# Ledger of designs, part 326: VHH binders against c4kar8

Target 1, 263 residues: c4kar8
Amino acid sequence: MAELSTPSPASPAPLDGGRGDELEKFTLRGARQILQLLQDLITHRGLITAHTGGGHSFMTAVLKVDEERGRVVLDPSPDPQANRRALAAPRLTCVTQLDGIRIQFPLVGLGEGQDKGRPALFAPLPAEMLRLQRREFYRLQVPLAHELSCLLKAEDLARKPVEVSARVIDIGAGGVAVVVPTGAAEFVIGGTLPACRLALPDGEPIELDLEVRNLNRQTQRNGTEQLRVGLRFAALPRAADTRIQRYIFKTERALNAKARGGL
Below, E stands for the ipSAE of ESMFold2; O stands for the ipSAE of OpenDDE; V2 stands for 0.75 times the mean of E and O plus 0.25 times the DockQ between their complexes.

## First folded at step 17 (VHH)

Design ga8 (framework vhh_vobarilizumab_d1; at its last fold request DockQ between E and O 0.65; V2 from the best seeds 0.77)
Fold by OpenDDE, fold request of step 21:
Structure ga8 (fold): chain B 263 residues (1-263), chain A 125 residues (1-125)
Amino acid sequence: as target 1 above (263 residues)
Amino acid sequence: EVQLVESGGGLVQPGGSLRLSCAASGFTFSEHDMAWYRQAPGKGRELVAGIDSGGYTSYADSVKGRFTISRDNAKNTLYLQMNSLRPEDTAVYYCAAQKSFEGVTYYGPSEYDYWGQGTLVTVSS
């Protein structure tokens, strides 16, 4: 009676490996990118929540970036106890938002300093910065080479139906931004443009309803005035949503590969 | 060659005064933040006083009101006037320099670019 050794059930591969790979896509590791993002935080006076551990945090801001020395300068807390905790912490977790994008980065090796006679904190530049774009707010800048377009069904000043082919400049899960020539159509914020057609590189145009969310007049370097129209997807079929998401993902991957020096 | 040469150390009684000098050469003194550090026997090196290129000063709490840091850019010299000296002030005192950055001074020994050899200050009855 040969004891059939029941094969030991294969331990389920830890699901945690896949989530790490997804986060890497949103992690900036390039020195130039990190510096730029820190500079953007300075420019926008972005408030940062610095977590010191143990459920403690304080509000700070990036004051300066010293590229040569590789230091980021931070505004200290008005609470001396918070500063002491920060200095004693092996790691700070900094969290902020810029343009609706959540930014998270670690700081290690916090020190004390002075900025023009005022107390300051400083740390080595972060080795990485995470940009977590909520799907709803993430906007992919469309490469010019992709030539995405959206056929807008709009009205002119006389309320006559017009079709305007608009270049898509950014796209996200929630909508698109397009540029149109000034005077091509009249747009009303909150107005719906029915049965528009979004052309993606893959396949037939997607028919969708768009809601006008914002209007911005832009003057190009050549002096030409254009209208940037922010459009929300008002009614998007599930199949269309999938196609849009696939395009965004594929494009992001390609852009990131190019940025890493991958041919 | 960059040099920082401390002088003025010695033996002094409690309550006495000393003036330390640091002569700097080999770099643009006016473009550097300067500091005095001290190291007592068996202890780590600690910041005593700092003065940036803009003339802003900082002091350790232990020496505040007793010590005065100053600089003479024309002479490339850093000074530390020490008054009301205490036995706990006994240490080797070091001059340090850091390249200035937009009015920011980074504290900590690792943040300074140049160091002197130090001068011994002994406060004893």
Scores: ipSAE 0.860, ipTM 0.942, lowest interface PAE 0.4, mean pLDDT 90
Fold by ESMFold2, fold request of step 21:
Structure ga8 (fold): chain B 263 residues (1-263), chain A 125 residues (1-125)
Amino acid sequence: as target 1 above (263 residues)
Amino acid sequence: EVQLVESGGGLVQPGGSLRLSCAASGFTFSEHDMAWYRQAPGKGRELVAGIDSGGYTSYADSVKGRFTISRDNAKNTLYLQMNSLRPEDTAVYYCAAQKSFEGVTYYGPSEYDYWGQGTLVTVSS
């Protein structure tokens, strides 16, 4: 089918940090599970983007897993500067995809070695690995024509209730991102917004409790400031989850069909 | 029990040569990657040379072309031929062993399972 409007699961960038608690249930911590997943990456020759921090990354692959010693062996970069950054970094964030499943894991304590006469890098086995199906990390960029909005029941600086109608810019299984004018309400990371209302194009609005996960200031081309607010669904009833997933699925199919008609 | 016993150290003048030996026992020598490390007074322990179970060798830049690592699996012995010695080669030299895994050697002192007690090499005019 047609290429999706949202970046594929194979995107090299790590998932946004404000989603950490949402992702915990998809985190593998069992040694057997971790070894098997790393072995699957070897078997399928998965290419991995290793992020060293400061916007730097390099391409690598898992060459071997040493179960007895508890080490993973990595292909070094042909760029010596990338290898020096990797060895100096306190942590690598490795991101890859295997058959449409996104995999992300940290490596700490990177060292140098050799593998059959060729330079290699290695690290202790990761203590955790994220393994996400597309649904679990995908964020649909909401078409403007849908005019999705979320009524936020928030507080001003004096802790008085205020209502803010916010445009939804993306939506996924775990939450939404919205845009509000700067100063429309007081938002605090970790704060809860009870009884907000998410308006989908079909049916009645969904009443949801939301938790603020991140705040990013945006300056528009005309100079106005707006606030991008990342919101997590605090408790998502099964019926609400079903409606959200259906919206995402139908919207993707509609966008793909339009792309086909434009060929 | 595992033992690594270094020998061959001593006092030499600059430009001289020494041959270090490391006698190994208590493990299957041919299934281990071997290395020489050294530690100069007041400094950290550094890799001098390594040789894996398949014979692949590696050298620190500071000794390349002057030192030769070798092993004799029949005698369970590791060697370091040290030529054109310099005062900065003065150090205690240690033999180290790491269990081989599919042609991989993990460098770094913490990755070696067995260590000798060391043999002192002093290079002085």
Scores: ipSAE 0.747, ipTM 0.885, lowest interface PAE 0.5, mean pLDDT 87
ESMFold2, look of step 17: ipSAE 0.722; ipTM 0.882
ESMFold2 (binder alone), look of step 17: mean pLDDT 83; pTM 0.841
OpenDDE, look of step 17: ipSAE 0.845; ipTM 0.931
ESMFold2, look of step 19: ipSAE 0.687; ipTM 0.873
ESMFold2 (binder alone), look of step 19: mean pLDDT 83; pTM 0.839
OpenDDE, look of step 19: ipSAE 0.841; ipTM 0.933
ESMFold2, fold request of step 21: ipSAE 0.694, 0.738; ipTM 0.842, 0.881
ESMFold2 (binder alone), fold request of step 21: mean pLDDT 84, 84, 84; pTM 0.843, 0.846, 0.845
OpenDDE, fold request of step 21: ipSAE 0.859, 0.854; ipTM 0.940, 0.938

Design ga9 (framework vhh_vobarilizumab_d1; at its last look DockQ between E and O 0.65; V2 from the best seeds 0.71)
Fold by OpenDDE, look of step 17:
Structure ga9 (fold): chain B 263 residues (1-263), chain A 125 residues (1-125)
Amino acid sequence: as target 1 above (263 residues)
Amino acid sequence: EVQLVESGGGLVQPGGSLRLSCAASGFTFSEHDMAWYRQAPGKGRELVAGIDSGGYTSYADSVKGRFTISRDNAKNTLYLQMNSLRPEDTAVYYCAAQRSFEGVTYYQPSEYDYWGQGTLVTVSS
């Protein structure tokens, strides 16, 4: 009677720590970034779905941001019951979209207020905002041999103008990703960098305005920290667009040819 | 030194009237939103009425139609006219001030920068 050793239940696979890291790159925690994003929501009159828990939600908007007190002012629901739920909720989960990008942020400590005689809600500024940027455009990984660079006109922490030469790591029809040394400049998501210069191999640098769309700190294998900055072309002249597209096409073709063993 | 000094409290019969005053000093009164709060024995502090720097008013439902908040910026004084007083209005009444922000007033006690010492209002037969 051979005792069939019941196989010991396989230890549950460690929760793949990778998912947390993926969300972190989309999470804004900088005060200035948060303020800018909230201001953008005000400017665009972004409708926000505020979730109060228990399957309940209401529509709201950011009306004002009080930077001095660190408060965000919200439009209350026309439904008094929804407002009561919001005020009673330990946490409000706000969901919205700006430029097709989903934004999510928590609000804690809601209170009642008034804005010029109208009822309002307010809360402390969110400690973090999640901005899920979808790559709308195909991005070509720039070969290291091409040495694409972008001269960024930015500001330092003291708001002093600085020029930063950044390596372009990927390029698409809609923008570029660059790497800069940590601390080289202060970047704010939604901020515009005017009169930057993108250097392509085929000629003179292209002058263009760039909008900061993403910031990601990366630690290299050697322990060096770098900042990856995702930049959108804010105002791209047609001639520049054509040059960029040509570069992308040529490079892709060359890479594909190499991959096929042709070069 | 910032001071808010309440006055006008006292004993009144049900149905009676009182006028509270709050004299403000040590800050720019006209740039602050003002409010009256009250605290009854054994209860939390609750908003009675608020008036912002623009003159917009807010009232607790329990006092609507009976109480009137007003301000005199020239005198740096906040007022609360209380009519048709009820026993449930018995409380210590506090004057509070917060710096105005673009017409926004925050109706939470923690958002006020300055508080008075309070004046006792007792409504009893």
Scores: ipSAE 0.818, ipTM 0.919, lowest interface PAE 0.4, mean pLDDT 90
Fold by ESMFold2, look of step 17:
Structure ga9 (fold): chain B 263 residues (1-263), chain A 125 residues (1-125)
Amino acid sequence: as target 1 above (263 residues)
Amino acid sequence: EVQLVESGGGLVQPGGSLRLSCAASGFTFSEHDMAWYRQAPGKGRELVAGIDSGGYTSYADSVKGRFTISRDNAKNTLYLQMNSLRPEDTAVYYCAAQRSFEGVTYYQPSEYDYWGQGTLVTVSS
């Protein structure tokens, strides 16, 4: 039987893998830091979404941390099928938040055990944990009405310069995601697009260098093919960072006011 | 020096009974979770029954209702009463010990710190 689920507001999902380099500076790898963070999850009874792949997940919690043996003990699902998927998965991606801090970590080598006569799951301690403040992971979904754009200075298949006006679909402290028609330019993961122009509503476009981090093809409802391009900001001056944060703040306030009926 | 010494194995007809014992020394028995594992020819070790330091028991589905695990902390001894034996129960039976952690037992064989040499149980007519 399929497990019943109801959507939670802002349900946590794993952060985009294409942001891996961007997130490295927030990755904890020290054994003491990892143990303390897991203990904090126990103390606050943090509820964790464990992703098993294929769009499946289940809710769990860290019950105990066995420091001497290096094991984390997890609450199993009431659904036996979810537990079987978890035990069969090569990797469990755990996502949660604690005191406004986003926490994400992998578990591998999941096994069965018991805790005072009750079924339990366990795994070796994770080798790494992401620990992010909201600013460090938040991506604003840009309202369509803003028509936020970024002029990309790229190359075509023949390696000739082209300028592509790309619609910005999300924006955060570290970069943007844009969409362009398939074939508008050739993008190479790791490639740098120099002197691009990000157009914000307030003032002149921001000149900045962008690095291509991910590429995903998609089909619009009308059948048109397009390319989603994930772009990281290269070194960003304080003035440019301030303008981007101001845009995000103002837009969030406007969206929140609409959602609360104009408060 | 840690020792786990099994005894009580042998040849028995289907439907018969055997009692296995495991004498432990060299560690604090009452602070360890104990288990019986078995290994049939050509197979890996599988959990038969476990009993933690607090007395909670667990059994493989294939032995529930037929086998009873128990422990005597005063004698540092683990027991397995095996009734209604079947040919499929034929295996070498191993005693294993794992240091207890706050009532948690990890069932993977690699989590057990001490193993006996095993005692052979053969169920055949």
Scores: ipSAE 0.649, ipTM 0.850, lowest interface PAE 0.9, mean pLDDT 87
ESMFold2 (binder alone), look of step 17: mean pLDDT 85; pTM 0.859

Design kd1 (framework vhh_vobarilizumab_d1; at its last look DockQ between E and O 0.63; V2 from the best seeds 0.65)
Fold by OpenDDE, look of step 17:
Parts: structure tokens; C-alpha cells; sequence
Structure kd1 (fold): chain B 263 residues (1-263), chain A 125 residues (1-125)
């Protein structure tokens, strides 16, 4: 009985070139954001798979971020050969997960040495970090305290234009879910709501086109019926996308911090 | 408290030899890379030699072949054997703990966090 060696699940291939444009939405390039994310990795003791190329990888962790010197310190592999490969590689591709979100970032210019008597790997800070929310756009549950709202440009049953202020329940890179009173407007799955306004806490509302993707009637605990509307961003300017991503990131961080401190 | 105490300095004739010692305390000496650097009168600080925890050594070009850095981890002592001394070697010699060192394609980087008070070496006829 030949024990069929179940093929070890292939290390997820570096995300090949999905359309460069889609990846840009998830790419952090801000120095502060990068530093924060790296610090979060330290705080969570996030294990990182460092890919050195040729199908080789090793496990590492961010040990320290030196903002002043613009460098990151990594835990070296216990395998000297892995470290040699890492140092020889023109680029190290680091892959990790934080709070269910896949994070990927390149390191270039790797060096080896010691930090306070401990062996370490050194690299310049990454120029960018990719925070990949699962294709199913991670939906951040919007805290009630944020009072995030979306002004929907819709029609009533008579096809009369109506404006409905809707509370945003969740937000992701791909869209929002909102709650509206039942009967406030007529929504059609696949229909476009043009020139809607998403209100974020950080500035002026974002004008955007929304596509109705889902309609769910929900009965509240108090017996009131509400309509949950899932909306896709149909056309989102780059600047708006950046703001939305920033909001999501900032909010997630705050929520996570609160969750840790309550421990 | 981290302490580094240099000794062995003095007056020596050109071509002579001298051995400097640095007694280290207050930390796990064996874990740290160590260095000698010197400062001649009116000149800036110059790195002379380094030794890693593993015993790998590096030297400034000015002293290469003449100076030898070594360590005795059991004694928590760093040494600098100086041979074929020259007048230009006249300086205060300092022992230093290397907090951070790394090597990359651009070269070696050293950062120091502690240093001794120094010992004077005078090479004169």
C-alpha cells in the first residue's frame, strides 16, 4: 500500500500580475503607513515567509524597525544556507498575514549582521507593502460611532428621483453595504445609482457611482424592517479609492488596538 | 552598567610593539562584536580594527598587516597587538562595543553604543 504522499500544498505563488491597476489599490506607499504596518507585524509577532527565489523560502519575523536609519531588522533563518540564499537574492519577497489579511512586501539590499549581540538580517525599509484583502473584499464593519453615511441618488416607485441618506454598515475596497428604511426608494439589482456621496470622517464626501448588487430585507430586534443594500463601487476615482483604503486601514488598526488593550 | 577600560598604552620607539587591552564588564562580552578606534591629536576618529563575536576580523588599511585584534571571551578582554609602530600611529586608542554591525553589497556598517576612556599611545624617537 504505497502511502500517497499528499503533495505539500504549493506555497501560494507570488501573486503574479493581476492587472497592475487592481494591485495598486491595495498597495501602501506612504512611509507612515509602511512603518505602522511593520510595527504591527512586530507587535503581533507575525511570522513571515521570505521567498528568496527558485522556490526557496524561510520563516522570519520583523524584529525591529529603525525609522531614523530607514531599515528593518529581520530574524535570520536557523539554516545558514537559507540565509546565504537570501543575501544572494536581488529581492526578498516577504509574505505574511495579519488579522486575516495577506501582506506582501519586497525587501532589497539585504545584509547580514548583528543587533545587540544577536544575529540579524538587515534591509532598507520597503518602498511599498501590499495588503491584499481576499478577493471577497474584506468588509470592515463600520463602527457605529463613526456615523458613516452614503447619500444615495435613487428613484421611488413612481420613478421620481429621491435622495436617501443611508447608514453604512460595512465598507471594503469594492463597495459598501448600507441600510435604508423600507420603502425609501426602489432598488434594482444590477442598477446603477449615479453621483452618490459617501461621507468619510476625514473630509468632504466622495462622489461616486454605485451599482446595486444585493438586496436583503432585515427585521430589526424592535420589529422595524430595514433594507440592506449591497453596493459596488462602479466608478471610483483613484483619490477616492485611496481615501477609502486609508479609512479602512486606520479604522481596522484602531479596532485591533482596542481589542488588544481590552485584554 | 557597561564598562570598557583600556590599558597598555605608553611611549614606544618607531618600529616597536605594544599590546593594548580592554577589560569589558556589565554585558555578555562573547555576544558582541568589538572594535578599536583611535583619535590622533587634531584628527577625527578612525576605526582601527573590528572583531565579531565569531572572531572575524577587519582592519583599516593603515594598520593592516601590523595590528592584530583578538579577544578572550573567558577573560572578557579585547586586545590590540600593535607591531611595527609608526609616529603616525600616535593617538588615543579607544575600545568600543559594536551595537549593530551588518554587511551588505555596499560594505560594512558599524554602530557603537559604548566606548572606553581611551589609552594614549605615543610613538616617538
Amino acid sequence: as target 1 above (263 residues)
Amino acid sequence: EVQLVESGGGLVQPGGSLRLSCAASGFTFSDYAMAWYRQAPGKGRELVATITSGGSTSYADSVKGRFTISRDNAKNTLYLQMNSLRPEDTAVYYCARIEVWYYDRSGSTYEFDYWGQGTLVTVSS
Scores: ipSAE 0.752, ipTM 0.887, lowest interface PAE 0.5, mean pLDDT 89
Fold by ESMFold2, look of step 17:
Structure kd1 (fold): chain B 263 residues (1-263), chain A 125 residues (1-125)
Amino acid sequence: as target 1 above (263 residues)
Amino acid sequence: EVQLVESGGGLVQPGGSLRLSCAASGFTFSDYAMAWYRQAPGKGRELVATITSGGSTSYADSVKGRFTISRDNAKNTLYLQMNSLRPEDTAVYYCARIEVWYYDRSGSTYEFDYWGQGTLVTVSS
């Protein structure tokens, strides 16, 4: 029955590759850094969710790292089908956390066999590993009542300056997502929008440079078209960063307190 | 202390047979995959046959159909039955314990951590 079948917590999902440039500064590529991080996972017996594709995953752990041979040894699943899926997958996406730090790395070329008489999975060392604090990937969904907006200094089709007041729909440490009416301005992925103004509820608007990261066209239920624009903070002064994080923290706490009924 | 002791080598005419034995001690024999490999004087090593802890076997193309690897876990003994011997089978044969084995899309990997002193097999008229 449903009462007796309460589901276990969901496995952590891999991060989306659409933010690859934003994640580059958190990507470890040094051999010593990678070996040390894998060794830390071994030492702390870190549990890893290994994603095989198609919504399938299994729990594993790094058993050993062999620096001389350039490989990792993983714990196989007790479920034979999970092992077969892992071996058939073109890559295994491993996700875990260590002391509040999210860790993600790919393994390719997975093999199966034995290490000192014990079943194991084998792969070459990953060429890179992501290492992220929660704040580095978290995005707050902005409550509509806050009416957060960002004044974009963009260009029209004729390359003439135009200012667009865009509603902020989410905000994080590294940027915002906004919506604008289709045709309000021309946006180019990789383009820079200088001297934009982000309006937070406290104080004066923050003047900052933004970089266009992604564009998605959306159709509302009434047929009206709008454009979702993903924007990265190009250079964020410390004071601005502090104000943004304060806003996120206070808003998150306020939303959580209302959900609990003030108990 | 891990020890592997081969026996059964000797001088044999072409077309003859020999049975090699390897007595294992100092470890839980039934947990490990085992192998025979050979080395002709002045030449590189060749993996001849493997057997997993579960009894699955593999053979080099050069010996398929002529050699049979087997194990007796109750006696901690590995065997190689060699039939239809040829002069190119002349080599020192080594019993080896496989520390690591795995297969992937690139093929098979075998890594040995212990082997014996070897037993000489000479095939000549």
Scores: ipSAE 0.561, ipTM 0.824, lowest interface PAE 1.3, mean pLDDT 86
ESMFold2 (binder alone), look of step 17: mean pLDDT 78; pTM 0.774

Design kd10 (framework vhh_vobarilizumab_d1; at its last look DockQ between E and O 0.71; V2 from the best seeds 0.55)
Fold by ESMFold2, look of step 17:
Structure kd10 (fold): chain B 263 residues (1-263), chain A 125 residues (1-125)
Amino acid sequence: as target 1 above (263 residues)
Amino acid sequence: EVQLVESGGGLVQPGGSLRLSCAASGFTFDDYAMAWYRQAPGKGRELVATITYGGSTSYADSVKGRFTISRDNAKNTLYLQMNSLRPEDTAVYYCARVEVWYYDRSGSTYEFDYWGQGTLVTVSS
């Protein structure tokens, strides 16, 4: 009875902060919920990848949680430099999996010392914990051969309507990322693009309202500038969601078959 | 069973000296940071001095330069040398084992899990 979207472990890399609002639905902020989830990690001996920034990380575990004092105790790394990076980092982004569910949480204010004579790291309880099934965090990198596109109904700098055909570079349950030439339209973070059309291979384009979540200017290898636009699906109909998930599933299976046969 | 037994308290005149001892048993003394704290009449507890296994020390501002904490790991004994005593040093002094200590950007945290019955130090003319 395993679901096809759960057979692999979650990526150890943190989810992109640019997807923040779409992940809010899956964020635990209640103290009791957070304590219980941390206790579950302790009970199941969950291994945690702790990211310190700059591409550095180390393996740790939650050793105990102290509800009265509002803090967690972590295993230090055997590598002293990893511990120094952790202590210097403004936040530690912890990523792990429990029963196929991805868990991510920040720790701030990390300290170093001892617990009952044993070296340990200390931090206040996290203010939030993200708890996701794979579908809520996974983003398929769209193969170039698919030429997946999204017609954006946007505005130029003068606020006049323009239509931009944007190439989709990744797609997930909650949105897409597209690329457009710089200057093709004006995008504002938080802005809504109504009645856009996502062209999937399997039928009529899907009409979607999209919300701009992030913008990133990129220079391609040949020197041309593009704008990467992160877009969230607003008000996604059930049928549209099903089609998007089917596309992701089929494409993953096709890519997996190539990887297996291309040793 | 963890035990901490203080000794060396007594009556002393201002400007005098005392050396407190704390005999520890029932645990691996070398593994733990240790502390002295005191409670003066009508006041709350005050952390006086701490010492880590590695010998790093800290002191309350009120006693810096006058008190010295030390440890003899071979004898499982913690010491507090108190010099230039003042009437405001009058208190019951407790030896304590540090269960948790750590340093972060907010400073130092020390939490104790065992302490002795205390030894009374009275500084009066």
Scores: ipSAE 0.437, ipTM 0.762, lowest interface PAE 2.0, mean pLDDT 86
Fold by OpenDDE, look of step 17:
Structure kd10 (fold): chain B 263 residues (1-263), chain A 125 residues (1-125)
Amino acid sequence: as target 1 above (263 residues)
Amino acid sequence: EVQLVESGGGLVQPGGSLRLSCAASGFTFDDYAMAWYRQAPGKGRELVATITYGGSTSYADSVKGRFTISRDNAKNTLYLQMNSLRPEDTAVYYCARVEVWYYDRSGSTYEFDYWGQGTLVTVSS
């Protein structure tokens, strides 16, 4: 009788991957926005996973938002030990979802007590709330048949301008990952590639500026080395953004249909 | 309707003792923390003592060691035993229901939503 090791629920990996700048776009700092989002959590009875550190967490909910006093009231854990850990923690990391959107926010300065005769946890309102729209972080794996390419304007090792046609392997609202032959150009993380051209199937290439965010050397099965370059859209016109989004949506829909046994 | 009715106030000599009672009705008494506060003539409201639903008590420094707050949940009654009374204890004493209390790193916070009409305690020779 093989004990099926129930896979330990993968602790939601801290959103490590979005460099600080990308996360800022999704971070709510406005008091009104924060209050509204918290109220929405109340209205929807959103369950919150509260992380206390050390791999420990408990389920909670926002019970009340007190705007006047600048505090949030949470449902305590039925486990006294979890509550103790929460109170001892310098920071509580709350994670939840609303309408399929991941929400994360920190709470600092937890207290324990009662609200109208009911046990509760108290905290100051969060200073920020992260609302991750799936669409913005989702990277579509580009089907090989689409042959998406990006013409990169880069420099070689001699700092001579070179144009490199790169295959796009994934695309999201925030950028693309491309593969280039090793040695085709010199890429510097944080460097900007101006006036690049992204080729979409639906029309003329999109001219855009790209910022190098990641470099990963990959060895192919055939032994050939390739460089995977993660690129952020540094300046994307609104029209271009719309086209990219449309492409992603259309492609995702098609892939999903195919996966469901559609022709 | 939530009601708090204080009783037991009166005139007492310095060094004397008095027991105040607060009859609570209109809510689940045993679920709430309760408090006594007082207001001396011409002075502001002063928190005197608190008791949680679990029986944890706190006292103002001015009454610590002299006053005892207690509760009888079966009778829905809050008590304040006052010993070694001083002229400075002269005040109207109010019973209050604690709407919110919590403890954090900064200390205890108490917020009140209901209070009684008060009972006068006069300490005079």
Scores: ipSAE 0.555, ipTM 0.789, lowest interface PAE 0.8, mean pLDDT 89
ESMFold2 (binder alone), look of step 17: mean pLDDT 79; pTM 0.782

